# Ledger of designs, part 397: VHH binders against q9y6x5

Target 1, 379 residues: q9y6x5
Amino acid sequence: LPPKLLLVSFDGFRADYLKNYEFPHLQNFIKEGVLVEHVKNVFITKTFPNHYSIVTGLYEESHGIVANSMYDAVTKKHFSDSNDKDPFWWNEAVPIWVTNQLQENRSSAAAMWPGTDVPIHDTISSYFMNYNSSVSFEERLNNITMWLNNSNPPVTFATLYWEEPDASGHKYGPEDKENMSRVLKKIDDLIGDLVQRLKMLGLWENLNVIITSDHGMTQCSQDRLINLDSCIDHSYYTLIDLSPVAAILPKINRTEVYNKLKNCSPHMNVYLKEDIPNRFYYQHNDRIQPIILVADEGWTIVLNESSQKLGDHGYDNSLPSMHPFLAAHGPAFHKGYKHSTINIVDIYPMMCHILGLKPHPNNGTFGHTKCLLVDQWCI
Below, E stands for the ipSAE of ESMFold2; O stands for the ipSAE of OpenDDE; V2 stands for 0.75 times the mean of E and O plus 0.25 times the DockQ between their complexes.

## First folded at step 18 (VHH)

Design ia17 (framework vhh_7uia_1; at its last look DockQ between E and O 0.83; V2 from the best seeds 0.00; counts 0 for: pae E 2.4 > 2)
Fold by OpenDDE, look of step 18:
Order: structure tokens, then C-alpha cells, then sequence
Structure ia17 (fold): chain B 379 residues (1-379), chain A 124 residues (1-124)
């Protein structure tokens, strides 16, 4: 039987939640598999970019999903969570579900993972659910496991996406112990449901499962605001993305806009596109705007009419609060092994290896995950 | 015609043992995973145990781990559930089911065929 892999994402699951809260089901999952305690994600640390990095192994500048909100100056197109269906935005890379179908004549399945309901390179997942936040985890899980069991050609790669604990993190803030405890308990219960379903169906021993997330969450406050309107007139620029990384499209001379913003706040770094730090790998794409503003951890960039969140993400990807975790179980993985850190782009070549796929050129390093795999040499 | 027939249920005292049997006909037994499911009065259906078609993998709900054992005899086309250390909370109708998704009443169900069930009552 061909290897099978289920990739599960719980949006906004900060890595240190595992240390600060109890996860009986997830801990059992880890006990029988592997854990990577910290996953360094890509900059910016947002949902669409990082989910696409997981499945392409590319930095954002390379796969072209550089934010949750984007603007292309040539085509005048806009990208957002409510306008994400145009293949134009996704076609700068080849996600693994497309590779899986094209290389091996296999099927892929997806439950609301970003980009899976869009034909990319004229290929769409063999089975997928249109994104609908109202659909329960149970229904998503049921469809995924149905496709894993009943498809011809067989589904060998599947994705499952869930919006928590991100939504709650935004609402309550990650430091709200009472509310987040409740939310995270529910997440653990969902993991329990997942494991139980796989056991019920007799899939558990033969299915590789990865549970991960795209980013963490940091605490925000009304006392930590950066008001751009205090620094520059709104008529001088178009805002493409706002916080904590603002994308600025100047309507006047770029240098003038930059000069008005560069000293706006001691808690915000202002970069011309060509001066963006190399470590971000966030420069070589036309969809990155001429000026970006990067708020310090826990600070929020606002306009006068902006609403506030108690938690947010998108900050420097070196910050621990932005890091998710990775756990895995299945025939490809060791049992009871823990690893400290990998890069989020390292997941792609690992998944390709597990599935027997030739990876497209990517930024991941297969060597970083070798110790997780039973068929690899680990020093 | 495909058929599943459960037997072995009954009344037993707490701490007692029962062995349920499910005789299967109408399909290749080893080609499908099989499961035991139970329903207590006033409660939802609860998965109890599954076994792979090859018999190489067995799975249990947490509440029955260490007490129940699922097994198969391919020569007899029979699925078994050995229950030990029974508790009052184990009281339910026990069904054997073939693990195979089927579209029914507007949704996909993980079991396409069921037996008639056998009553297990644990009481002092």
C-alpha cells in the first residue's frame, strides 16, 4: 500500500501552550509519536502565507502568498480571505497536493486548508470542501476519513484545517488563562476525536498524521498602540495590510512617505522594500509593497477607526510567541522522540519523502527532520 | 445476501465476563475492518473496538482498554469481543458492524452493515 499522510492544522496554536496547559489526548499522540517543540515559521507570521509555506517548502517571497491581504500593482488585483479564489495568487508555487496527484496518479483530499479549493497550475485537489467556517470539525473529519478510505485512485495525501485556537486568541488574548484553558481543552478533545476516529476506522497504524499550526499568538493591549494617522496623512498612501506588519503603497514620493513614517514610533521598524532584513526572506516579490512597517511584539498598528484585538500574530518570526509546534504519528515516525526546533519550510521535504514524491525546489532542509523518521540515519 | 448476527449477550454481575460473537456472511471477512459499537439506554452510539481486516491491528475505546479483547476467526467468519471485568456502565446493546463508508440519509456513515445487536446487562 502506498504511504498515506494526513496533515492537520490548528490555526494559531502557540508552541508554549503545550507547557502551560494540559493536553491529555495530544500528549498521548506525542507519546506514541514525535514532537518538535518549536517550529520557526516564515515572515510574516500570518495564516495564508504560513500554510502555503508548509505545503510548498518555500519562503513567502518565493511562493507569492506574502500576506492575508495583497495587492498586485500590475494587474490591479486584490487578495483577501474573502477574495482568495483566483489562481493568479497561488500559481507562483506548486503545493504538495498537486504534486501528489501529478507525479503518482494518486488522489489528494482537503478540508478547508488554504488554497485547496483553487485550481493551481490547472490542478485542484481530487476531493475538497469549500471553505465554510460554520462546518464542524466532526464533519470535516468525517469527509477526510471517508476519502482516505473510499477513493480510487486512493487518497494518499489529505489536509485538515481548524480555525481554533486562533480566533479565540484574537478575542481573549493568549494571556487569558480562564478562557484559553477552555478553548485549548476543546482543541485537545478534537484531537481525541481525530485519534478515536482513525482507530475506529482501522487507519491508525498505517496512516501518518502530522498535527501542527501556522503561527502562535501574542498579547496585545490598548496601551500599546501605534497610530499612523499621527505621523502621516492618509491621503499620502494606500494601506494594503495593517497590523502588525503594515504594507504601504505610497501615493506621493516614496522617500517622503518613508521620512514621515521612519520616526513614527520607537516600537515600529520602517523598511524600504530593498532594506528589509535578509533573515526575513521577504524581499524578492513584486507583491511586497514599497514600504513595510513592523511593529514590536505586542504592539498594534492602528488607524483612528481601527478595531482592537486582545491577541495578534504576524510579528517577527524569531519571536517564540509566534512559533507553533509539530507532532506526528505513524509508520514513518519514531515513537517517543522529541526534537527542539525545525523551520516550517522543512516540513515539505519531509512530507515528500514520506509520500515518495520528488520535491520541487524548496527552501527546506530534509536533514533537519531525519531524526523524526524511522528510515533515516540519526546521529 | 450480506448478514451479521451477534450472540453471547446476557446478564452478568459486576466483575464478570462475557464473550460476544458475530457471524458474518455474504462477503470476504478479511477484506474489511470490523467494529463493535454499543448503545446504552438514553445515550448515543459509542464505538467500542475495531480490528483490521488482516487482524494485525486492534483498537479500543479508552474506557474498555485492558478489559475487552477483539479478535477474529477467518475460518469461521466470526468476530469476537471478549469482555472481562465488566462494569454496570458497560450495560448496552452491542452491535457488530462492517467498517465501510456508505452514504445514508444525506450523510456519510462509517459502517455500512450492522447486526441486530445483543443485549449486555451488568448488574448486581
Amino acid sequence: as target 1 above (379 residues)
Amino acid sequence: QLQLVETGGGLVKPGGSLRLSCVVSGFTFSSYAMAWVRQAPGKELEWVSSISGSGGSTYYEDSVKGRFTISTDNAKNTLYLQMSSLKPEDTAVYYCARVQYVFHSGRWEPFDYWGQGTQVTVSS
Scores: ipSAE 0.850, ipTM 0.948, lowest interface PAE 0.5, mean pLDDT 95
Fold by ESMFold2, look of step 18:
Structure ia17 (fold): chain B 379 residues (1-379), chain A 124 residues (1-124)
Amino acid sequence: as target 1 above (379 residues)
Amino acid sequence: QLQLVETGGGLVKPGGSLRLSCVVSGFTFSSYAMAWVRQAPGKELEWVSSISGSGGSTYYEDSVKGRFTISTDNAKNTLYLQMSSLKPEDTAVYYCARVQYVFHSGRWEPFDYWGQGTQVTVSS
């Protein structure tokens, strides 16, 4: 009987796109709701980890999705964007849609948010779409609004994922104004379609809507390559993930592999697992490999001098280029309020509050989001 | 037996006014959002306006905002569209529809019942 919530992600939407490009539909959305100008995401600043952090309120080491590519030495299991369905990977946390639909008279709906087509703790979203990137935004939206409108028990939490502007950000780079203007205009039109659909269905005033993203995007260059093959032979390690945070599983003594890598490039930091900076909260999970390589912003780790991406993400989460935004509208939110920053893990306890759910233990701080909410004292 | 019956269409000059009515039977009127949808000659269906079941929230597509007013009279089970400052571009068949998803033609559609439509023609 609590308010309904729709959580929307546009993948790779860098926070400062809002000031550098035109978004008439999104700006209208913000005008009648709230904006958080910067969301400090979690390290590593990749898609699967950050989407799971939003819905669990946990750092990557705590929820177990520590990269887009992972390996578990005990089970010999591999995780990738084409091999992500094994619950083994997801079961170290309980995402909000699971908690929500286990409440009396509630269900959850999902259009392709990472993990929503996986049975986590033997529970899959009550209504969901299997991931398929060829399914249009309109079809994803239509299914979500159908489930919000027609379901019994009612859908109280719904989520919707879209692959842009991440895909185009990789292809063109965030500083290609001509191409990114075209891409971002199309995304703004989709936001307009979302709002119009909710108005057409009579849902607009009574549905809480969060529009956010998982990370930003930085410009890459052929002049900023780090060639691992110049520093170490392939036979000495297994490569679990490459760039911009490489995950290295030594095949020989770890110290020997570290010594071969430590002076490879001044534009890359090489960490033994125990030496990873504490501020990353990226240490205490067996899926984090014994050695990681962290490229400087805009640098690309390559094996053979090949790079096809002009933009990338995954870098240090202190970098403003890695930060998304958050906008929200609905009965739980103030109107016309702008807030400077929150942590991405703060979104989870805020969503639990809106839905009347008891949050699981998490790393978020509810106090950071109080000023966004009409039912809370601000200051 | 559920029915939606539109009336009030006709020919008007630019700048004129019309009031469309949609009389409803067969369901609890206040339990559903209701919409007006139009189809101009040779064009796709276009959403015009919606009202929440409670009647407290009204929504309009941009081109009619400030000129059209949607309302309900729950005692008469009637949905209205007051159209003012009419333009030739408003020429269309106007349908009232109940907001409820129904499966049709291989997809979910947002309106399960439609009226027969009423013609609105705006010409000088």
Scores: ipSAE 0.571, ipTM 0.871, lowest interface PAE 2.4, mean pLDDT 93
ESMFold2 (binder alone), look of step 18: mean pLDDT 80; pTM 0.799

Design ia18 (framework vhh_7uia_1; at its last look DockQ between E and O 0.82; V2 from the best seeds 0.70)
Fold by OpenDDE, look of step 18:
Structure ia18 (fold): chain B 379 residues (1-379), chain A 124 residues (1-124)
Amino acid sequence: as target 1 above (379 residues)
Amino acid sequence: QLQLVETGGGLVKPGGSLRLSCVVSGFTFSSYAMAWVRQAPGKELEWVSSISGSGGSTYYEDSVKGRFTISTDNAKNTLYLQMSSLKPEDTAVYYCARVHYVYHSGRWEPFDYWGQGTQVTVSS
């Protein structure tokens, strides 16, 4: 039988939640599989970009999903969570579910993973759910496992996405122990449901499962605000994305806009596009705007009319608070093995290996995950 | 015609043992995973145990681990559930079911065929 892989994402699951809260089901999952304690994600540390990096192995500048909100100056198109269906935005890369379908006589399935309900390179997941936040985890899980069991050609790659604990992290802040404890308990219960469902269906021993996330969450405060309106008139620029990384499209001379912003706050770095630090791998795409503002950890960029969140993400990808984790179980993985750190782009070549796919050119390093895999040599 | 027929239920004291059987006909037994499911009075259906078609993998709900054993005899087309150290909370109607998704009543269900069930009562 061909190898099968289920990729699960719990949005905004910060890595250190595993140290600060109890996860009986997830810990059992880890005990029987592998854990990567920290996954360094890509800059910016937002949902759409990082989920696409997981499935392409590319930095944001390469796969073209550079934010949750984007603007293309040539076509005048806009991208947002409510306007994400145009293949134009996704076609700069080939996600693994497309590769999976094109290389072999096999199918892919998806439950609301970003980009899976869009034809990319004229190929859409064989089975997918249109994104709807109101659909329960149970229903998503039921569909995914149904497709894994009943499809012809067989589904060999599947994705499952859930919006928590991100939404709650935004609402309560990650430092709210009472509320976040409740939320994370629910997440652990969902993991329990997932495992039980797979056992119930007789899939558990033969299915590779990866549980991961796209980013963490940092605590925000009303005392840590950067008001752009105090530094520059809003008529001088168009805001493409706001916080914690603002994308600025100048309406006047770029240098003038830059000069008005460069000293706006000691808690915000201002970059011309060509001066963005190389370590971010966030320069070589036309969808990156001429000026970006990067707030320090825990600071929020606001306009006078902006709403405030108690938690946020999107900050420097070197910050531990932005890092998710990765756990995995299945015939491809060791049992009871823990690893310190990988890069989020390393997941793609690993998944390709597990599925027997030839990977597209990517920024991942297969060597970083070898110790997780039973068929690889590890020192 | 496909049939699943459970037997072996009954009244037993706490700490006792029972062995349930499910005789299958009408399909290739080894081609499907099989499951035991139970329903207690006033409660929802609860998955108890599953076995892969090959018989190589067995799975259990946490509450029955170490006490129940699922097995198959392919030659007899029979699924078994050996229950030991029975508890009052194990009281339920036990069903054997074939693991195969089917569309029913507006949603996909993981089991397409069920037996009639056998009553297990654990009481002092």
Scores: ipSAE 0.794, ipTM 0.931, lowest interface PAE 0.6, mean pLDDT 95
Fold by ESMFold2, look of step 18:
Structure ia18 (fold): chain B 379 residues (1-379), chain A 124 residues (1-124)
Amino acid sequence: as target 1 above (379 residues)
Amino acid sequence: QLQLVETGGGLVKPGGSLRLSCVVSGFTFSSYAMAWVRQAPGKELEWVSSISGSGGSTYYEDSVKGRFTISTDNAKNTLYLQMSSLKPEDTAVYYCARVHYVYHSGRWEPFDYWGQGTQVTVSS
């Protein structure tokens, strides 16, 4: 009956890593399936927002996860790494695993995809792991495949999240060829392990697998710092998020705060909320602060002299360095097909189609992904 | 009682062929994927080949692809491994296993039942 789908994210996998490094296992996966060379993600190009956009098909202003650090002006609540499990933050949208498991004779499973350990709309994944970065990829894969193989009612939608190459991209920077080659080889080996596990279990030909990512990574430098403290006193605002998109809640007159910031650096754009570019679709949510600061690519906003990452993301979503890729294999997908670009919000309606689910209202366009699918006419 | 019994092992010269059989009883054979797994002397268990419960999809570890063929005969409840172009590195005990996760020693393992194994020795 309904086909099965495994959605896999390798965090921070920049699209051009495919061109600049060797991936024998991923290339074999692509040869037997499809590749989308660039996925245009959503602004801001951060982990929580983009993972939620993949599974809801919504821009950040619409699903409410607008950053990794947030403040809700109506309720006065704060969201952080240590306080991210309150359903309040996640309930502005319905992710695909909730919709899937509410269908008759279906279950959903999750190995650490953002939000899957939260009871969203009073519904949590049928099988899930609480987030713990110390759990190995092998253990995550083992649980996911155990749930796919053994569960009744069957698991028809499963997710798997891995922190690399994002963690290493921050640590080394994407231009560190030696370290990134080592890191990316390990990721390719994990993809090989994934495919071999599915073959060993007899699942490979009947399971649809999407391998994608949430964003890319750009090189940072100690020569590209924007010192916010040199432009404005801390006492004039509350800082909700810092870099590369700073979220500013004024404590004094908003226009005065804006005027102190607008000439702070030629490498930073300062926006009043109403002036945020329409193309960001990043304006109509109470969690978006009255002033945001958007650093140019490779620039880092700092308060004082502080240690900074060698790579970062969160920049303008038009930047190719912020774009991930998407590869897919399975009975729903063509074999040996390459496509140039889709929007990250297009992944949701495609997944709903594959699973036979009615999509909730969303910002994706199913037509953008038709050429990937065997049951669709591609013009 | 559930049983998996391997036969067909033995001594064979390099380049030779051998057919392993696994006779199954005690469960609905076609409801499970089945696998061949081998263990060379002093080495870890190594997955060799799997076949889906429907029998329509077969999978092979890279080192045996093109040389080994997995198949089933549902009327006889028997799983086969046809081995050709055998090499000394194929020397191992070969096990038939049923693909179903079982909780064992603090961990989920992908094979819940195993045969006793059959020795394959490839030597001149």
Scores: ipSAE 0.714, ipTM 0.913, lowest interface PAE 1.4, mean pLDDT 93
ESMFold2 (binder alone), look of step 18: mean pLDDT 81; pTM 0.808
ESMFold2, look of step 19: ipSAE 0.657; ipTM 0.896
ESMFold2 (binder alone), look of step 19: mean pLDDT 81; pTM 0.809
OpenDDE, look of step 19: ipSAE 0.661; ipTM 0.893
OpenDDE, second read of step 20: ipSAE 0.522; ipTM 0.849

Design ia19 (framework vhh_7uia_1; at its last look DockQ between E and O 0.82; V2 from the best seeds 0.00; counts 0 for: pae E 2.6 > 2)
Fold by OpenDDE, look of step 18:
Structure ia19 (fold): chain B 379 residues (1-379), chain A 124 residues (1-124)
Amino acid sequence: as target 1 above (379 residues)
Amino acid sequence: QLQLVETGGGLVKPGGSLRLSCVVSGFTFSSYAMAWVRQAPGKELEWVSSISGSGGSTYYEDSVKGRFTISTDNAKNTLYLQMSSLKPEDTAVYYCARVQYVYHSGRWEPFDHWGQGTQVTVSS
């Protein structure tokens, strides 16, 4: 039988939650598999970009999903969570579910993973659910396991996405121990449900499962605000994305806009596109706007009319608060092995290896995950 | 005609043992994973144990781990559940089921065929 892989994402699951809260089900999962304690994600540390990086192995500048909100100046198109269905935005890369279907006589399945309900390179997941936040985890899990069990050609790659603990992190802030404890308990219970379902169906020993996330969460405060309206008139620019990384499209001379913003706050770095630090790998795409503002950890960029969140993400990807974790179980993985750190783009070549796929050119390093795999040499 | 027939249920004291059997007919037994499911009065259906078609993998709900053993005899087309150290909370109707998704009443269900069930009562 061909190898099978289920990729699960719990949005906004900060890595250190594992140290600060109890996860009986997840810990059992880890005990029988592997753990990567920290995953360095891509800049910016947002949902759409990082989920696409996981499945392409590319930095954001390369796969073209550079934010949750984007603007293309040539086509005048906009991208947002409510407007994400145009293949135009996704076609700069080939996600693994497309590769899986095109390289082998196999099928892919998806439960609401970003981009899976869009034809990319004229290929859509063989089985997928349209995104609907109201659909329960149970229903998503039921569908995904149904497809894994009953499909012809067989589903060999599947994705499962869940919106927590991100939504709650935004609402309560990651430092709210009472509320976040409750939320994370529920997440652990869902992991329990997942494992139980797989055991119930007799899939557990033969299915590779990866549980990961796209980013963490940092605590925000009303005392840590950067008001752009205090620095520049809103008529001088178009805001494409706001916080904590603002994308600025000048309506006047770029230099003038830059000069008005560069000293706006000591807690915000202002970059011309060509001056964005190389370590971000966030320059070489036309969808990146001419000026980028990057708030310090825990600071929020606001306009006078902006709403406040108690938690947020999207900050510098070197910050531990932005990092998710990765756990895995299955025939491809060791048991009881822990690893300190990988890059989020490293997941793609690993998944390709597990599935026997030839990876597209990517930014991942297969060597970083070799120690997780039973068939690889690890020194 | 596909059939699943459970036997072996009964009344037993706490700490006692029972062995349930499920005789299968109408399909290749080894081609499907099989499961035991139970339903206590006033409670939802609860998965108890599964075994892969090959018999190489067995799985248990946490509450029955170490006490229950699922097994198969392919020659007899029979699924077994050996229950030991029984507790009052194990009281339920026990069903054997074939693991196969089926669309039913607007929903995908993981078991396409069930037996009639056998009553297990654990009481002092």
Scores: ipSAE 0.856, ipTM 0.950, lowest interface PAE 0.5, mean pLDDT 95
Fold by ESMFold2, look of step 18:
Order: sequence, then structure tokens, then C-alpha cells
Structure ia19 (fold): chain B 379 residues (1-379), chain A 124 residues (1-124)
Amino acid sequence: as target 1 above (379 residues)
Amino acid sequence: QLQLVETGGGLVKPGGSLRLSCVVSGFTFSSYAMAWVRQAPGKELEWVSSISGSGGSTYYEDSVKGRFTISTDNAKNTLYLQMSSLKPEDTAVYYCARVQYVYHSGRWEPFDHWGQGTQVTVSS
């Protein structure tokens, strides 16, 4: 049988939720598979960039999805989570579902993973759902399992995306134990439903399943605001993205805009593009604006108004609060193994290995994930 | 002609045992996962147990784990459900079904062929 892989993301699932809340279903999944306790994601720690990094193995500067809100100065195009369908934005990389379905006798299926409803390099996932947040997890799961069960050529790679716990993390904040416990209990029930569905269909024996996330969540507060309007007049720049990493396109001399911002707050780092720390791998793309502002953890950049969010993400990717986890189960994976850390870009070459695909050039390191796999010697 | 025929239902007292059989014809039995699904009076269909086509992997809904055992005899093309420690809550029509998605009544459903069902009644 050809190897099959289901990649599942629960958006905004912070790694330490696993130790701070009860997950009987996910804990059973992990017990019979593998856990990576922390996945070091890519900067900026936002949804679209990190989901694309998982499936391309590339840093944001290399795959071109550098934020959830972007502007391209050459084409004058705008990208947002409500305006994300133009292949222009996605075409700087080749995601794994494209490579997979171009193999003989293989298809790919998708239930709302970012980019899967876009024809990237004129190729859209063989089976897919158009993004619609109102579609239930059960319906997404039913379509994925139907495609895994019934398709010719067979679906060998499938993706499944769910918006929680990210949406609730923004609404309540990760420190709201009462509300987050209720939310995370529902997530664990969905994981139980996933496993039960795969068992009911007889797919569990031969399907590799990765459950992961794109980023974590940190607590925000009305006491931790950076008022950008107090430092610079709106007329001097175009705001491409605001918080916690602001993307600033100067309307006047860039050095003058930088000088107005550099002492704005001790809780914010202001970078000219060429001065962005090398460890971010966030410099070499025209979509990265000339000035970025990086708020400290838990601080919110605002335009002279309060923030409604109680939790946020997008901060420095060295912060443990920004790190998701990865769990996996299936014939390719060891049973009962726990691993400390991988980089999110390492997931792509591991998935290519499992599927027997030749990876495109990427920033991942296959050796970092060898200990998870039964066919590899660890070390 | 595809056929699934259940037998072995009946009336049993609480704590009792019953063995259901499902004889299959018209397809390669070992190529498909097979399931038992039940419907209690006034309730929706609920999955009970599944077995892989090879017979190597068995799965159970939580409320029947440790009480029910699914198995196959590939030489006889027969699926079994051994039920023990039966409770009044187990009263239902039990169907054997083949795992394959089919489009039915506006939705994709995970079972394309069903037996006629066999009644299991657990009562004093």
C-alpha cells in the first residue's frame, strides 16, 4: 500500500496547554505515537506564514507569505485573510500537496488548510473545500475521510485545519483557565472524534496522522499598550500590519520615520529592514517592509485606542509562549516516544520522507526528526 | 450480487451473551473494513465496532469495550460480533455494514451496503 499522511492543525495551540489542561484523547494519541514538546516556529508567529512554512519547509522570507497582511510595492497588490486567493502571493514556493499530487497514481485532499483553495503554480489540491469558518469540524472530517476512502487515484496526502483554540485564545487570553479549559475540552473531544472516525472506517492501521499547530498565544492587557499615534503622525507612513509586529511603509524619508519611532517605547524594538536580527530569517523578500516594529511579549501596538484582544501571537519566535507542539501516530512513527524540540521547517522534509517524495530546496533538516521515525536510526 | 445477511439476534436477559453473524457474498470480503452499527428505539444509528479487511485490527465504541468482540472468518466470508455482559441499553437493531463512502440523501455516508438488521432485545 502507498504511504498515506493526514496533517491536522488546531490553530493557536500553545505547547504548554498539554501539561496545564486535561486531554484524555490527545494523551492516548501521544501514548501510542510520538510527541514533540515544543516546535520552534518561524518569525513572524502568525497563522498564514506558519501554515505555509509547515508545508514548504521554508522561512517566510523564502516562501513569500511574510504576514497575514501584506503589500507588494511593485504590483501594488494587497493580501489579507479576506483577500488571500491571488496565486501571486503563494507562487514563491511549492507546497507539499502540489508535489504529492503530481506523482503518478496520487491525489491530495484538503479541508481548509491555508492556501489549499488557491491554484498555486496553476495547481490546486485535487480535492478541497473552499475556506468557510462556519463549516463544522465534523463536516471537514467527513469530507477528508470520504476522500481518503473513495478517491481514484488514491489520496495519499490530506490536510485538515481548525480555527480553535486560536479564536478563543484571542477572545479570553491563555490565562483564563475557566474559559480555556472549556475550549480545550472541546478540542480534545474533536481529537477523539477524529480517532474514532478513522477507526470506524478501518483507516487507523495504515494512516499516518500528524496533529500540530502553527503558534501559541500570550496574555495581553490594557496595561501593556504601545500607542503608535503618540510617536508619529499617521500621515508619515502607510500601515501594512499593526500588532504585535507592525509593518511600516514610510511616506517620507525612511530615516526620518525611523528616528520618530526608535524611542517610542522601551517595550518595542524598531528595525530597519537591513538591521532585522539574522536569527529571524526575515529580511530577504520585497514583501517585508522597510521598517518593522516588534513588540515585547504581551504588549500590543495600538493607534490611540484600546485593544479588544485578551490574547495574541506574532511575537519573537524564541518565546516559549509562541511555540506549538507536534504529535504523530501511524506506521511511520515510533510508539511512546517523546522528543524535546524541532524547528517547524523540519516538518516538511519529514513529511516528504514519509510519503516518498523528493523535497524541494528548503530550510528544514531531516536529521532533526529522525528519532520520530521507525525506519531511521536515532542520532 | 452484494449481500450481507445478519443472524443471531434474539431476546436475552441482562448479563447474558449473544453472538451475531453476518454472512457476506458478492465482493472480496478481505478487501474491505467491516462494521457493526446499531439503532436503539427512537435513536440515531451509532457505530459499535469495526474490523480491518485483514482481520488484524479491531476497534470498539467506548461503551462496548471489554464486553463485545468483533472477528471474522475469511474462509466462510462471515463477520461476527460476540456480545457479553449485555445491558438493557444494548437493545437495538444491529446491522453489519461495509465501509465505503456512498452519496446518499444529499450527504456522503461511510457505509455503502447494509444487512437487513437483526433485533437484539435485552430484557428481564
Scores: ipSAE 0.506, ipTM 0.845, lowest interface PAE 2.6, mean pLDDT 93
ESMFold2 (binder alone), look of step 18: mean pLDDT 83; pTM 0.826

